# Designs tried in a protein design chat: VH-VL binders against q0aze0. Part 438

Target 1, 268 residues: q0aze0
Amino acid sequence: MKIILVNNRFKENTEKKAQEIAGQLSALNVEVIIDNGLDEPYAGTVDFIMVLGGDGTMLRAARRYGQRAIPVLGVNMGTVGFLSNIEINELAEYLPLILREEYSLEARMMLEVAVFQQQSLLTRVFCLNELLLRSNSPRMLSFALEISGQKLEPYRGDGLIVSTTTGSTAYSLSAGGPIADPQLDAFIVTPVASHIINKRPLVVSPEREISLHLLEEREAIIGIDGQIKMDFGAENRVLIKRAPHPLLMVNLKAKPFFTSIDRSLQRQ
Short names: E, the ipSAE of ESMFold2; O, the ipSAE of OpenDDE; V2, 0.75 times the mean of E and O plus 0.25 times the DockQ between their complexes.

## First folded at step 19 (VH-VL)

Design MM75 (framework fv_inotuzumab)
Fold by ESMFold2-Fast, scan of step 19:
Structure MM75 (fold): chain C 268 residues (1-268), chain A 123 residues (1-123), chain B 112 residues (1-112)
Amino acid sequence: as target 1 above (268 residues)
Amino acid sequence: EVQLVQSGAEVKKPGASVKVSCKASGYTFDDYAIHWVRQAPGQGLEWIGGINTYTGDTYYRRKFQGRVTMTADTSTSTVYMELSSLRSEDTAVYYCARDESYFDYLSGTFDYWGQGTLVTVSS
Amino acid sequence: DVQVTQSPSSLSASVGDRVTITCRSSQSLVYSEGSTYLSWYLHKPGKAPQLLIYDVSRRLSGVPDRFSGSGSGTDFTLTISSLQPEDFATYYCLQATHIPLTFGQGTKVEIK
């Protein structure tokens, strides 16, 4: 059995804990690959992915490994987050269940984002939370949104977010989008500081294709999960669709989504 | 409009502590990390550390471990940096800066900065 | 800690000159996602630092076209194609791939 242990290179204690856990698993005849983000994703076959850290570390794991249909467990290291299932101090209790494959899986949809320039594919990436289109200057954007070939009236404002339901509590929330049950599969399309007051967030079937392009030459960026940034100009087009595979998240313990988000909102 | 406004200049004796504030406005406070960078007279820029304003997680340069504490108050959109056991070499202008990253990620893309706070350590 | 070294430490130039500043890191700054967390800042006495370039080559909105960044791995360059009076300042590179975040020692661009 092979397990990838994903940790956060910016936290010294996660590196130490990753080495400790790797030693424990090796003693149980489990092969461990440690991914701290600096090397290329592990190319071989693996049976399980364990993420040590917060939501950002889980987002990286989802982009690297989410399309391989491998179980992914988020282990919280003491930070607030929505993507972890168990706490680090509970890991020893749950390891026997992990090794016997005695857990349930929750499927979380992912986005496939394809960015084009002059009819050429520049990049294709997968993400768990969202794509953000935003202005990179004080000037607002004018841009076209198409949903499955249906062209909407032009958008004017600071940008647009196309989010999964998992991403509803990330950038989309900050921009006034709805809180979505992560058990639902849907795209959430949330305007960022729209000049047109009647533009509302849209909840769209995950079977739809969403296309974005600028109507005026502006300096803009595309952001993926807040971690990857790309220039976006009038020659660019982005196509967003449901990724071929959902992220398979491991459930060892019931996580109270609604009470967690309610508590978080009380922080302002 | 995005602004980071810092507290005023401080004069402290060696061995004392100083607490500098950085008040944010014009954006969603929890979406951005705040970092602290200093510049001593005649020296270059030095990163001290940063705080994830959503989780409260902190990242400190090792040489400041045990002397620096960063905290965030969401109700006032204010980040604090407290530096203890002050020495003359801690005399510097201290800046807060917004990092575009969120959650557990650090990009080092400091797009907005506070105006700076001069901390002078002298007898 | 990852060390970041700039060259030169200082230079004298005239308005209209092409200025090149280099930044070398002791370890690769390439993150496996394809991102390289290397940015450039301009700093003038009495003012806060100002971001010019991020992700090696991306110019921050509002920064003049004369500023450009390039490089990969461990070697990075900031170029000012035609120096203007407001460009006399100290320039810093910053790496954020590794913790702790590390600035270069700075390059002072002075009037010749």
Scores: ipSAE 0.057, ipTM 0.621, lowest interface PAE 6.7, mean pLDDT 87

Design MM76 (framework fv_inotuzumab)
Fold by ESMFold2-Fast, scan of step 19:
Structure MM76 (fold): chain C 268 residues (1-268), chain A 123 residues (1-123), chain B 112 residues (1-112)
Amino acid sequence: as target 1 above (268 residues)
Amino acid sequence: EVQLVQSGAEVKKPGASVKVSCKASGYTFDDYAIHWVRQAPGQGLEWIGGINTYTGDTYYRRKFQGRVTMTADTSTSTVYMELSSLRSEDTAVYYCARDESYFDYLSGTFDYWGQGTLVTVSS
Amino acid sequence: DVQVTQSPSSLSASVGDRVTITCRSSQSLVYSEGSTYLSWYLHKPGKAPQLLIYDVSRRLSGVPDRFSGSGSGTDFTLTISSLQPEDFATYYCLQATHVPLTFGQGTKVEIK
């Protein structure tokens, strides 16, 4: 068995904890690769991925490994999280179940994002939560949205979010989007501070392709899961579709989504 | 408009503690971490630490660990930095600064700063 | 700790001059997916620091286009294409790839 341990750059103790866990697993003849984000993603075959951190660390793991159909377990090192299944102090209890493959998997859809300059592909990335198109200046954007070749009336405002159902509780929620059951596969399209008052969030089939481009020269950015930033100008076009593979999240412990989000919203 | 407003200047004796506040307005408090940076007279900028306002996690430079405590009050959108066992070398202007966060991700980029709080440690 | 060294420590310049400041880290600042957490700040006495450039080369909204950043790995540069009177200040680079976050020692740009 080969396991990748993914850790967080801001928590020095996660590197130390990853080394401890790696030592324990190696003593059980499990091969361990530590991914601290500094090196290229491990290219070899792997049986399991353990994420030592919060939701942000899970999002990095999903971008790097989510398309490989490998079980991914979120182990929370901090105070809050929606993508972690167990806490770090529970790992010893659940480790035997992990090694015996005694767990269930929950599939979470991912986005495939392709950015073009005219017809030339500049980059292709995958993400678990969302793509955010936003202005990088005080000026609002004017942009075109197409859904499966259907051209909508132009958007004017600060931007747009195209989210997975897993991402419905992230930026999309802050922008007024709906809370979605992460068991559902759908795109959620949420306007950001639209100048056109009647622009509503859309919930669309994951079979559809969504494209965006600017109608005026503006300084804009595309953000991926709040972590990757890409410049976006009038010469660019982005195409968003369902990624070929979902992220396979390990479920060892009952963690009811609706109760969790309800408590979080009451706290805020 | 985004603003970070800090508490006023403090004069403390060696061995005392100081607590500086940083009140945020004009943005969603949980979407940004707050870090503290100081500058002693004639010296450069020095990072002290930060607090993730969403997770509650704190990150301290090791030389301040045990002497610094950072807390966040979401109801008032205010971050506090308390520094204890003050020495003359702690005389500095202390700044709070905003850092974009996304759950446990931090950008480490400070786009808005408080005006600074002069802390003078003298006998 | 990752050490960050700026050069020069100070320079004298006239309005209209092209100014180049370098920042060198003791370790690579490249993180996941090629992200490099290197930013540049302008600092004047009695004022808070101001962000100019982040992620090596991205100019903050509202920052004049005479400021530009470049570099990769361990070597980074801030360039001011045509120095203006308001640009006489101390400039700092900050690395945020490794904890603790570390600033360079600063480069003072003073009037000739």
Scores: ipSAE 0.791, ipTM 0.903, lowest interface PAE 0.9, mean pLDDT 91

Design MM77 (framework fv_inotuzumab; at its last read DockQ between E and O 0.81; V2 from the best seeds 0.84)
Fold by OpenDDE, last read:
Structure MM77 (fold): chain C 268 residues (1-268), chain A 123 residues (1-123), chain B 112 residues (1-112)
Amino acid sequence: as target 1 above (268 residues)
Amino acid sequence: EVQLVQSGAEVKKPGASVKVSCKASGYTFDDYAIHWVRQAPGQGLEWIGGINTYTGDTYYRRKFQGRVTMTADTSTSTVYMELSSLRSEDTAVYYCARDESYFDYLSGTFDYWGQGTLVTVSS
Amino acid sequence: DVQVTQSPSSLSASVGDRVTITCRSSQSLVYSEGSTYLSWYLHKPGKAPQLLIYDVSRRLSGVPDRFSGSGSGTDFTLTISSLQPEDFATYYCLQATHWPLTFGQGTKVEIK
């Protein structure tokens, strides 16, 4: 068995814990790779990924490995979030199950985000939570939203969020988006401080495609999961669709989403 | 308007403790982490540590571990840095600075700064 | 710790001059998915530091376009295309890819 441990570069205790866990796993003849983000993702085959930290760390892991159909376990280390299944102090208890592959999987839809310069693809990324289009200045943006070829009325505002249902409890929520059941597959399109009062969040079928482009010669920024930034100008277009593969999140124990929503959102 | 307003200058004896506050306004408090940076006379900027206002996680430079404590009060949108066992070498202007955060992710880019707090440690 | 070294430590320049400051790190600052956490700050005595450039080359909103950042890996540059009177200050680069965060030693830009 080969396991990747993903930790948080600034959360020292996650690094220490990763090393400790690596030692324990090695003693059990399990190969371990620690991914702290400073190196390229491991290109070889692995059987399991443990994410040590919080939701942000999970998002990074999802972007790095989510398309490889590898079970990903969130191990919470003192943070508030929705993407961890067990606590670090529970790991010892569940480790035998992990090693025996006795767990269930929950598929979480990811976004496929493609950014174009005219017709040329600049980059393609997969993300678990959301894409954020925002102004690179204090001025509002004017941009066009197209859904499955249907051109909507132009948006005027600070930006726009396209989120998965998983991401509904993240930045989208802060912008006034709905909380969505993570067991649903859907896009959530949430305006950010829209000048138009009637612009409401949209729940869009995962079968559709979403396209964004600016309607003016201005500079904007695309944010991915709050961690990746990309310049976005008038000559750019972004296409968002459902990723071809979902993230496979490991369920070692039941974690009720709705009953814990208040606790998990207390600081937001 | 984003603002970080720090508490006033402090004069302390060696061995004492100092607690500097940084009150944030003009933005959602827990969407950003707060870091502390100091500058001793004739020296450059030195990172002390930071606090994730969302998670409560703290990040201290090893040099200060054991002596520094950072806390955040969401109700008042204020971050505190307490430095104990003060030494003459701790004489510096201390700055708080805002850092974009997303859950347990920190960018490490300081886009807004407090006005600074002079802490003088002298016998 | 990752060492960040600025060059030069100080320089004298005149208004209108092109100024270039280099920041070199002891290790690559490239992080996950190509993110590079290198930022530049301007600091004047008695004032708070100000962010100029982040993510190597992104200029903060409101920062004059005479400021630009470039570089990759371990070598980074801040360029002031035409030095203005208000630009005389000490400049610092900051790496945030590696824990702990570390500043360069600073580059003082003073009047010639």
Scores: ipSAE 0.912, ipTM 0.947, lowest interface PAE 0.5, mean pLDDT 94
Fold by ESMFold2, fold request of step 21:
Formats: C-alpha cells, sequence, structure tokens
Structure MM77 (fold): chain C 268 residues (1-268), chain A 123 residues (1-123), chain B 112 residues (1-112)
C-alpha cells in the first residue's frame, strides 16, 4: 500500500511528525511519500492521501491530487478545521481501519478553471473552495459574467467570487453569500462590494459554464483557494466548470456540519 | 486604512524579558498573520517568527525557539511578542508586519509594517 | 536554511539612473503550482520597511511603475527604471518558500 503524507511548509513540527508517521507506516510495510509542496506531485500509483494540517493544507492536497480519485483524509494538528476528520492523537486508533479500507467516502465538487489570453489556453487549474476575481489597483473593476452563454448585465465593484458549496463558508460567506450544504453540487456566485444595486449572490447548476472577462483595461488578479494568484487583464478570459472528478474525502468519524455553523458565524 | 501601531521603546538589563505589542486596525484581524522582524545596529533584517491569528499557530526561527513567545488577542486586535533572557546582541528595532492568511496557509509576504520598537539591552 | 544573497551590497547612483539589484537563492523558490514566494522591500533609516514587489514580479497596489521585479527559480532582479529622490534606501529581498523565512543581506542605494 502506498500513501502520500501532505504537510505544511511553515510548521517545522509538522515535518517532524510526518517523518514519525512515515516510520510507523513503514514498519507496517506501507510505502510513504511525503509532500510538503516543494516537489512536483507524486505521479505514481497511490492508494491513500493523509493531510497533516488544517484546511489550507487540505486545499493544496485537493488541487494537487483531487482529480486522481484517491481517498483523502484530513488529520487535524491542533486547530479544528471544516475539512479535517480526525485528530492527530486519534491516528493510531483509526489506522487499522484505514489499512482495511473500513471507511466511507464523501464526494466534494471541485472547480476546473481555465485561463485564456486571446484564444490561447494559458493554464488550467482546479480548486476546492473558490475562484476570486479582484482588482489589483485602487480603481474598481468593470467586468462581464456569462453563464452558459447567457450574458448578465455588467458588474462593477471590487470583484466576484465563484465558489463551490464547500467554499460557501470561506470568502463567499464574508462577501454575503449563503452557507450551502457541502453535499450539494452547485456554483455560488457572490459579488464583492458591488456598486450596482440588485447584484445578488446566485446559486447555479453545476452543469453550467461560467465565463468572466474585464470590460475595461485594469490590472486584476484571480485568486484560487486563497493561495494561488494569477494576473488577469483585458486580454484574458476565464472559464469555470465543474471539475471532472470530485475530491473523495474519507469519513472515519462523524462530523456534524449544521451544528458547527455557529462557530463559523463567530468569525464574522 | 490599515495600521499596525507598536508599543514604545524599552530599555532592559541582560537576563530580563521584553514584551512588545502590535495593535492592528483598518482590516479584518484574523485574515492576516503577524510576523516579527528585527534589525540590530549595522545589520540587515532578521525574521524572528510569526503567529497565525486565525489558528493561533506560532512559527519561531530555531535561533529564538525557547525564548520567544507570540500571542494574539482577537478582542483587541493585538499581537504580542515576548523575548526572554535578553543579551546585548538583542538590541534592535523590532517590527511587526502582517501576512495574508487563509486558514493555516500563509503567503509570507509582509504588506504593512508597524513603526518599529527600539529595544536596548545594556547593563 | 535557504540563503539569499543580494548583489551589490551597495551602490551609488544619481536621480534618473536605472538601478538593478539581484537576489540569488541557494535553493529553488518554486512552490506548489508554480507559486514563488519572493518579495522586495524598501527600508529607510527610522522608518518601517515597505513592500514593493511580491510573488517575484507583482507590484503592490500604489507602488510606482518604475519598480519592477523579474526572475525565476533561484535568480531574481529588482529594477528601478528611473531613480527618484525618495528611492535612496536599503533594499531587501525575502524568500518565504522555505522554512525558515530569510532576508537577503540588503543593498544600500546611495546618492552620488
Amino acid sequence: as target 1 above (268 residues)
Amino acid sequence: EVQLVQSGAEVKKPGASVKVSCKASGYTFDDYAIHWVRQAPGQGLEWIGGINTYTGDTYYRRKFQGRVTMTADTSTSTVYMELSSLRSEDTAVYYCARDESYFDYLSGTFDYWGQGTLVTVSS
Amino acid sequence: DVQVTQSPSSLSASVGDRVTITCRSSQSLVYSEGSTYLSWYLHKPGKAPQLLIYDVSRRLSGVPDRFSGSGSGTDFTLTISSLQPEDFATYYCLQATHWPLTFGQGTKVEIK
């Protein structure tokens, strides 16, 4: 059995803990690959991914491995996140179940994001939470949103968020979007500081295609999961679709989503 | 308007501790980590560590591990750095700086800085 | 620890000059999905440092167009296309791809 341990570049203790866990797994004849983001994603066959960290670390694992249909387990290292399932001190207890594949999987929709210059594809990336379009200057943006070829009235403001339901509790929430049940597949389109009255958040079928482009020459940035940034200008267009594969999250321990919403509201 | 306002200059004897505050305003406090950077006389900038105000996680350079503590108080939007067992080599201007965060992710980019706090260690 | 070395350590220049400062890392600064966490700061005596460029080449909002950043992997450059009186300062690069975060030793730009 071969597993990937995904850890964080900013926490030395996580590196040491990953090495300890790798040693324990090797004693059980499990081959271990450690991924702290500095090397290319492991390209070989892998049976399981274990994320040692918080939701930010899970987002990176999702972008790197989410399209490969590999079970991903979030292991919390101290601060409880929305995407962790077990605590690090529980790992030894649950490890036998992991090795016997005695767990369930929860599918989480991902976005496929394609950025173009003129007609040429520049890059294609995936994300678990959201794409954020925002200004990179003191001036607001004027931009066009199309949904499956249907042109909406132009937007004017600080930007726009296109989120999954998983991302509904992240930037989208802060910008006034709804909290969505992560078991639903949908896009949530949330304006950021819109200067046009009645630009409300939209909940959109996952079968739609969403397109964005600027209507005036401005410097903008596309942010992916709050971690990846791409320059975006008047020569660019971005196309957003449901990704071919969802993230397959391992469920070993019940995590009550709806009763935890109050904790999220304390952050607003 | 983003501001980071630090506490005033301190004069300490060797072996003492110092606690420097950094009060943030003009932005959502837990969207940014706070890092501490110092500059000793005639030297360049040296990163000491940081605290993720969302998670409470701390990150200390090995050189300071065991004698630095960083804490955050979200109710007052204030971060504190305490440095113990002071030596004359710790005489420096200490800066706080904010770093955009997203859950446990940090970019490591310091877009706004405090005005600096001179800490002088002398007998 | 990843070392970051700036060149030159100091230089003298006149208003209007083009100035280049290099920053060389002992290891690649490329992270997941190509993110490269290299930033440039301006620092004047008695003042706080100021961010100019982040992610190698991205100008902070409000920073003048005369500042530009470039480079990849291990080699990076800050360019000031036409030096202004307020630009006489010490410049630092910072790498944040690797633990721990490390600054270059600084480049002092002085009036000739």
Scores: ipSAE 0.812, ipTM 0.910, lowest interface PAE 1.0, mean pLDDT 91
Fold by ESMFold2-Fast, scan of step 19:
Order: structure tokens, then C-alpha cells, then sequence
Structure MM77 (fold): chain C 268 residues (1-268), chain A 123 residues (1-123), chain B 112 residues (1-112)
């Protein structure tokens, strides 16, 4: 059995925990690869991915490995979040179930994002939460949104979010989008500070293609899961589709989504 | 408009503690971590640590571990840095600075800074 | 800790001059998906530092076009194409790829 341990760059104690867990797993004849983000994603076959951190670390793991149909378990290191299933102090108790493959899987849709310069593909990335188009200056953007060939009236404002249902509680929520059951497959399209008052969030079939381009030259950025930034100008176009594979999230422990989000909204 | 406003200058004796505040306004508090950076007389900028305002996670440079404590109060959008067991070498201007975060992800980029707080440690 | 070294430590220049400052790290600053966490700051006595460039080459909104950043891996450069009176200051690079975050020692740009 081969397991990838994913940790982030800012928590030194997660590196220490990853090393400790790797030692424990090695004693059980499990091969371990530690992914701290500094190297290319591990290219070989693996049986399981364990994410040591919060939701941001899980999003990085999903972008790197989510299209490989490998079970991914979020292990909370004492942070708040929605994508972790167990706490680090529970890992020893659940490890036998992990090794025996005694768990259920929950599929979470992902986005496929393709950025073009004129007719040439510049990059293709996957993400679990959202794509954010935003202005990188005080000037508003003027941009076109097209859904499966249907051209909407121009947008004018600070930007637009195209989100998965998993991402409904991230940037989309902050911009006025709906809270979506993550068991549903849908795109949520949420305007950011639109000057057109009647531009509402849209809930769109995941079978549709969404296209964006600028109508005026502006300094704009495409953001992926809040972590990757790409320059976006009038010569660029972005295509957003449902990714070929969902992220397969491990359920070892019941976690009530709706009561968790309700409590979070009461706090903030 | 985005502002980070720090508490006023402090004069402390060796061995005392100092607590500096950084009050944020003009943005969503939970979307940015706050870091602390100091500059001693004649020296360069030195990163001390930071706090993720959403998760509550703290990140301290090793030389300050055990002497520094950072806390965040979301109800007042204020971050505090407390430095204990003060030495003359701790005399410096202390700055808070915001760092865009996304859950436990940090950009590591300080786009807005507080005005600075002079802490003088003198017997 | 990752070492960050700036060169030169100081330089003298006149208004209108092209100024280049370099920043070298002891380890590669490239992170997941090509992200490189290197930023540049301007600092004047009695004032807070201010961000000029982030992610190696992205200019912060409102920063004049004369400031530009470039580089990759371990070697980075800040360029001021035509120095203005308000640009006489100390400049710092910051690496944020590796924990702990580390500033360069600074480069002072003085009037000639």
C-alpha cells in the first residue's frame, strides 16, 4: 500500500506530524510519500491520500491529485474547516479502518478551467471550490459571460465567481451566492459588486460550458481556489467545464454539513 | 478604505512585557492574516510571526518562541502581539501587516501595513 | 532557515537613472504549481514599509510603472527604470515560500 501525506508550507508542526505518521505507517509496511508542495506531484500509483491540514491544504491536494480517482482523507490539525473528516488525535483509532479500506466515499464535483490566448491554450487547471475573475486595479471590469453558446448582456463590476457546490461556502457566499448542498452537482455563478443591480447569482447545470472574456482592456486576475493567480487581459478567454472526475472524499465519521455551516454563519 | 491602526509608543524596563494592538478596518477581517515585523535601530526588517485570523493558527519565528503570543479578537477586528521578558535588544519599531489568506493558505505578501509602534526597552 | 541576500547593500544614483537591485535565496523559491513567493518593499525612515511587487513580477495596484520585478528560482531583480525623488529609500525583498519568512538585509538607494 502506498499513501501520500500532504501538508502545507507554513505549519512546521505539520511537517513533524507527517514524519511521525510516515514512520508509523512504514512500521505497518505502508510506503509513504510526503508532499509538502515544493516538488512536482508524485507521478506513481498510490492507494490513498491523507491531507494533514485545513481546507486550503485539501484544495491544493485536490488540484494535484483529485483527477486520479484516489480516496482522499482530510485530517484536521486543530483548525476550523469543512473538508476534514477526522481530527489528528483520532487518526490512530481510525488507521485500521483506513488500511482495511473500511470507509465510504463521497464524490465532490470539480471544475476544469482552460485559459486561452486567442486560439492557443495557455493552461488547463482543475479546482474544487471556484474560479474568481476580478479586477486588479480600482477600475471596474466590463466582461462577457456565455453559457453553452448563449451570450448574456454584458457585466460591469468588480468580477465574477464560477463555483462548485463545495465552493458555495467560500468566495461565492461572501459575494451573496446561495449555500448549496455539496451532494448536488451544479455551477454557481455569482457576480462581484456588479453595477447592474439585477445581475443575480445563477445556478447552472454542470453539463454546460461557461465562457468569460473582457470587453475592455483592464488589469484583471483569474484566481483558482484562492491560491493560484493568473493574469487575464482582453486577448484572453477562459472556458469552464465540469472536470472529468470528482474528488473522492473519505467518510470515516459522520459530519453534518448543514448544522456546521449554520453554526459558522452565527459566529460571523 | 483599508487601514491598520496600531497602539502608541511604549517605554519598558528589562524583564517587563509589552502588548501592542493592531486594529483593522475597511475589509473582511477573516480574509487576511496579520503578521508582525520589527526594525531595530540600524537594522533591517525582521519577521516575528503571524496569526491566521480565520483559523486562529499562529506562526512564530524560533528565536521568539516562548516569548511572543499573538491573539485575534474578531468582534473588534483587532490583533495583539505580546512580547515578554524584554531585553534592550527588543528596542525597535514594531509593524503589523496584512497577508491575504484563504482558509489555512497564506499568500505571504504584505499589502497594507500599520503605522508602527516604537517600543523602547531601557533601564 | 533560507538565507536571502541583497546586492548591493547601498548605491548612489541621480534622478532619471536606471536602478537595479538583486535578491538571491539559498534555496529555490518555486512552490506548488509554479508559485514563487517573492515580494519587494520600499521603506523610508518614519514611515511604514509599502509593497511594490509581489509574486516576483506583479505590480501592486497604484505602484508606478517604473517599478518592475523579474527573476526565477533563486535569483530575483527589482528595476526602477527612471528614478524619481520619492524613490530614494531602502528596498527589501521577502521570501515566503519557506518557513520562516525571511527578509533580505536591504538595499539603500541614496542621492548621488
Amino acid sequence: as target 1 above (268 residues)
Amino acid sequence: EVQLVQSGAEVKKPGASVKVSCKASGYTFDDYAIHWVRQAPGQGLEWIGGINTYTGDTYYRRKFQGRVTMTADTSTSTVYMELSSLRSEDTAVYYCARDESYFDYLSGTFDYWGQGTLVTVSS
Amino acid sequence: DVQVTQSPSSLSASVGDRVTITCRSSQSLVYSEGSTYLSWYLHKPGKAPQLLIYDVSRRLSGVPDRFSGSGSGTDFTLTISSLQPEDFATYYCLQATHWPLTFGQGTKVEIK
Scores: ipSAE 0.826, ipTM 0.915, lowest interface PAE 0.8, mean pLDDT 91
ESMFold2, look of step 20: ipSAE 0.804; ipTM 0.907
ESMFold2 (binder alone), look of step 20: mean pLDDT 91; pTM 0.944
OpenDDE, look of step 20: ipSAE 0.819; ipTM 0.920
ESMFold2, fold request of step 21: ipSAE 0.800, 0.783; ipTM 0.904, 0.899
ESMFold2 (binder alone), fold request of step 21: mean pLDDT 91, 91, 90; pTM 0.942, 0.941, 0.939
OpenDDE, fold request of step 21: ipSAE 0.898, 0.904, 0.910; ipTM 0.942, 0.945, 0.946
ESMFold2, last read: ipSAE 0.779, 0.800, 0.766; ipTM 0.899, 0.905, 0.891
ESMFold2 (binder alone), last read: mean pLDDT 91, 91, 91; pTM 0.941, 0.941, 0.943
OpenDDE, last read: ipSAE 0.907, 0.906; ipTM 0.945, 0.945

Design MM78 (framework fv_inotuzumab)
Fold by ESMFold2-Fast, scan of step 19:
Structure MM78 (fold): chain C 268 residues (1-268), chain A 123 residues (1-123), chain B 112 residues (1-112)
Amino acid sequence: as target 1 above (268 residues)
Amino acid sequence: EVQLVQSGAEVKKPGASVKVSCKASGYTFDDYAIHWVRQAPGQGLEWIGGINTYTGDTYYRRKFQGRVTMTADTSTSTVYMELSSLRSEDTAVYYCARDESYFDYLSGTFDYWGQGTLVTVSS
Amino acid sequence: DVQVTQSPSSLSASVGDRVTITCRSSQSLVYSEGSTYLSWYLHKPGKAPQLLIYDVSRRLSGVPDRFSGSGSGTDFTLTISSLQPEDFATYYCLQATHFPYTFGQGTKVEIK
């Protein structure tokens, strides 16, 4: 059995814990590859991915490995989050189930984001939460949104978020988007500080294709899962689709999504 | 309008502790990490550590580990940095700064800064 | 720790001059997804530091276009194409690819 152990490069205790777990797994004749994010993703075949950290570490793992149809388990290291399934102090209890492949999988949709300059593809990336288009200057953006060939009236504001249902509790929530059951598949399209009163968040089929381009030359960026940033100008176009494969998340323990989000909102 | 406002100057004796506050306003407090950076007289900027304001997870430079404690109070949108066992070498202006990364919490890019708090350690 | 060295440590310039500051790291700052966590800050006595450039070359909203950043791997440059009176300050680069985050030692830009 070969397992990739993904950890946070910025946490000393996470690095130490990753080495400790790798040693334990190696003693059980499990091959372990440690991915701290600095090197390119492991290119070989692997049976399981264990993510040590919070939601940010899981988003990185999803971008790197989510399209490979490999089970991914989020192990919480004392953080509050929505993407981890078990706590680190529970790992020893659940490890025998992992090694015997006795768990269920939950499919989470991902986005495929393709950025073009004129007619040329510049890059293609995958993400679990969202794409954010935002102004990089004090000036509002004026931009076109097209959904499956249907051109909407121009948008004016600070930007737009195209989110998965998993991403509904991230950027989209802060911008006024709905909280979505992550078991549903849908795109959530949420305006950022729109100056048009009737521009509401849209919930659309995950089979739709969404495109964005600027109507005026402005300084803008697109952000992927809050991590990857790319310049976006009037010569650029972005195309967003459902990714070919969902992220396969491991369920060892029931996690009550709605009570968790409700408690988080009461704290604010 | 994003603003970070720090507590006032402190004068401490060697061996004492100091606790500096940083109150955030103009944004959703839990969405951004806060870091602490200091500048001793005649020296450059030095990163001390940071805190994820939503989870309370902390990241400290090793030389401060065991002496520094960072905490966040979401009810008052305030981050605290406490430095113990103070030495004369800890005399510095201490700044809090917001990490500009929203969801991943740690890009190490500091888009808004507090005004600074002078901590003087003298016998 | 990753060491970050700035050069020069100080320079004298006049309004209108082109100013170039370099930052060299002891290890590559390229993250596996192509991101390079290298930023530049302006600092004046009695004021908080101010972000100018992030991700090597991206200018923060509101920062004048006379400021530009470039570089890759271990070698980075901040350029001020035409120095203005408000630009006399100390400049710092910061690497945040490797833990712990490390600042360069600073470059003081003084009036001639």
Scores: ipSAE 0.035, ipTM 0.616, lowest interface PAE 6.7, mean pLDDT 87

Design MM79 (framework fv_inotuzumab)
Fold by ESMFold2-Fast, scan of step 19:
Structure MM79 (fold): chain C 268 residues (1-268), chain A 123 residues (1-123), chain B 112 residues (1-112)
Amino acid sequence: as target 1 above (268 residues)
Amino acid sequence: EVQLVQSGAEVKKPGASVKVSCKASGYTFDDYAIHWVRQAPGQGLEWIGGINTYTGDTYYRRKFQGRVTMTADTSTSTVYMELSSLRSEDTAVYYCARDESYFDYLSGTFDYWGQGTLVTVSS
Amino acid sequence: DVQVTQSPSSLSASVGDRVTITCRSSQSLVYSEGSTYLSWYLHKPGKAPQLLIYDVSRRLSGVPDRFSGSGSGTDFTLTISSLQPEDFATYYCLQATHFPFTFGQGTKVEIK
């Protein structure tokens, strides 16, 4: 068995524990690949991915490995996020179940994002939460949105979010988008500070193709899961589709989504 | 519209503790991490640590581990930094700063800063 | 800890001059997916630091276009193409690729 152990770059918080876990797994004849984000993603065959850290570390793991249809387990370091399933102090209890593949999987849709300059593909990336188009200057953006070839009236404002249902509780929520059941597959299109009176969030089929481009040259960026930034100008176009594979999240312990989000909203 | 407002200057004796507050407004408090950076007289900027305001997870530079505690109070949109066992070398202006990254991620890029709090340690 | 060294520690310049400040890290600052967490801050006595450039070369909204950043791997540069009176300050680079986050020692830009 081969496991990728994904940790974050905050050494004091995760480094020593990642080394301890790698040692324990090696003693059980499990091959361990440690991914701290400094190298290219491991290209070989692996059976399981264990993510040590919070939701941000899971988002990176999903972008690097989510399209490979490999089970991914989130292990939290002290606090439970939305994407973690067990706490680090519970790992020893659940490890035998992991090694015997005795767990269920929850599929979470992902976005495929392709950025073009004129006719040339500049980059293709995958993400679990969202793509954000935003202004990088005090000037509002003017941009065009197309859904499966249908051209909508121009947008004006600070930007736009195209989110998965998993991302509905992240940036899209703060911009006024709906809370979506993560078990549903849909795109959520949420305007950011729209200056057009009747622009509302849209919930569209994940089979749709979404295209964005600027109508005026502005300093703009595209953000992916809040972690990757790309320059975006009037000569660029972005194409967003459902990714070929969902992220396969490991469930070892029941997690009540609706009561968790309800408590979170009461805290704000 | 985004503002971080810190508590006023403090004078403490060696061995005491100090607790500095940083009150946020103009954005959703839980969505952004807050960091603390200090500058001692005649020295450069030094990162102390940061806190995820939603989860309460903290990240401290090793030299402050065991002496620093960061907490967040969502009901008042306020982050606190408590530094104990104060020494003369802790005399500095302490700044809180917002991490520009949204959600559960620390980019270490500080887009908005508090005005600073002078902490003087003298006997 | 990753060491960050700025050069020069101080310089004297006149309004209108081109100013170049360098920042060198002891290890590569390239992270996952090509991200490089290197930012530049301006600091004046009695005021909070302010962000100028992030991700090596991205100018923060509202920062004048005379400020630019460049570099890769371990070597980074902040350039001020035509120094203005309000630019006399201390400049700091910050690496946040490796934990703990570390600032350079600062570069003081003084009136000639």
Scores: ipSAE 0.648, ipTM 0.852, lowest interface PAE 2.2, mean pLDDT 89

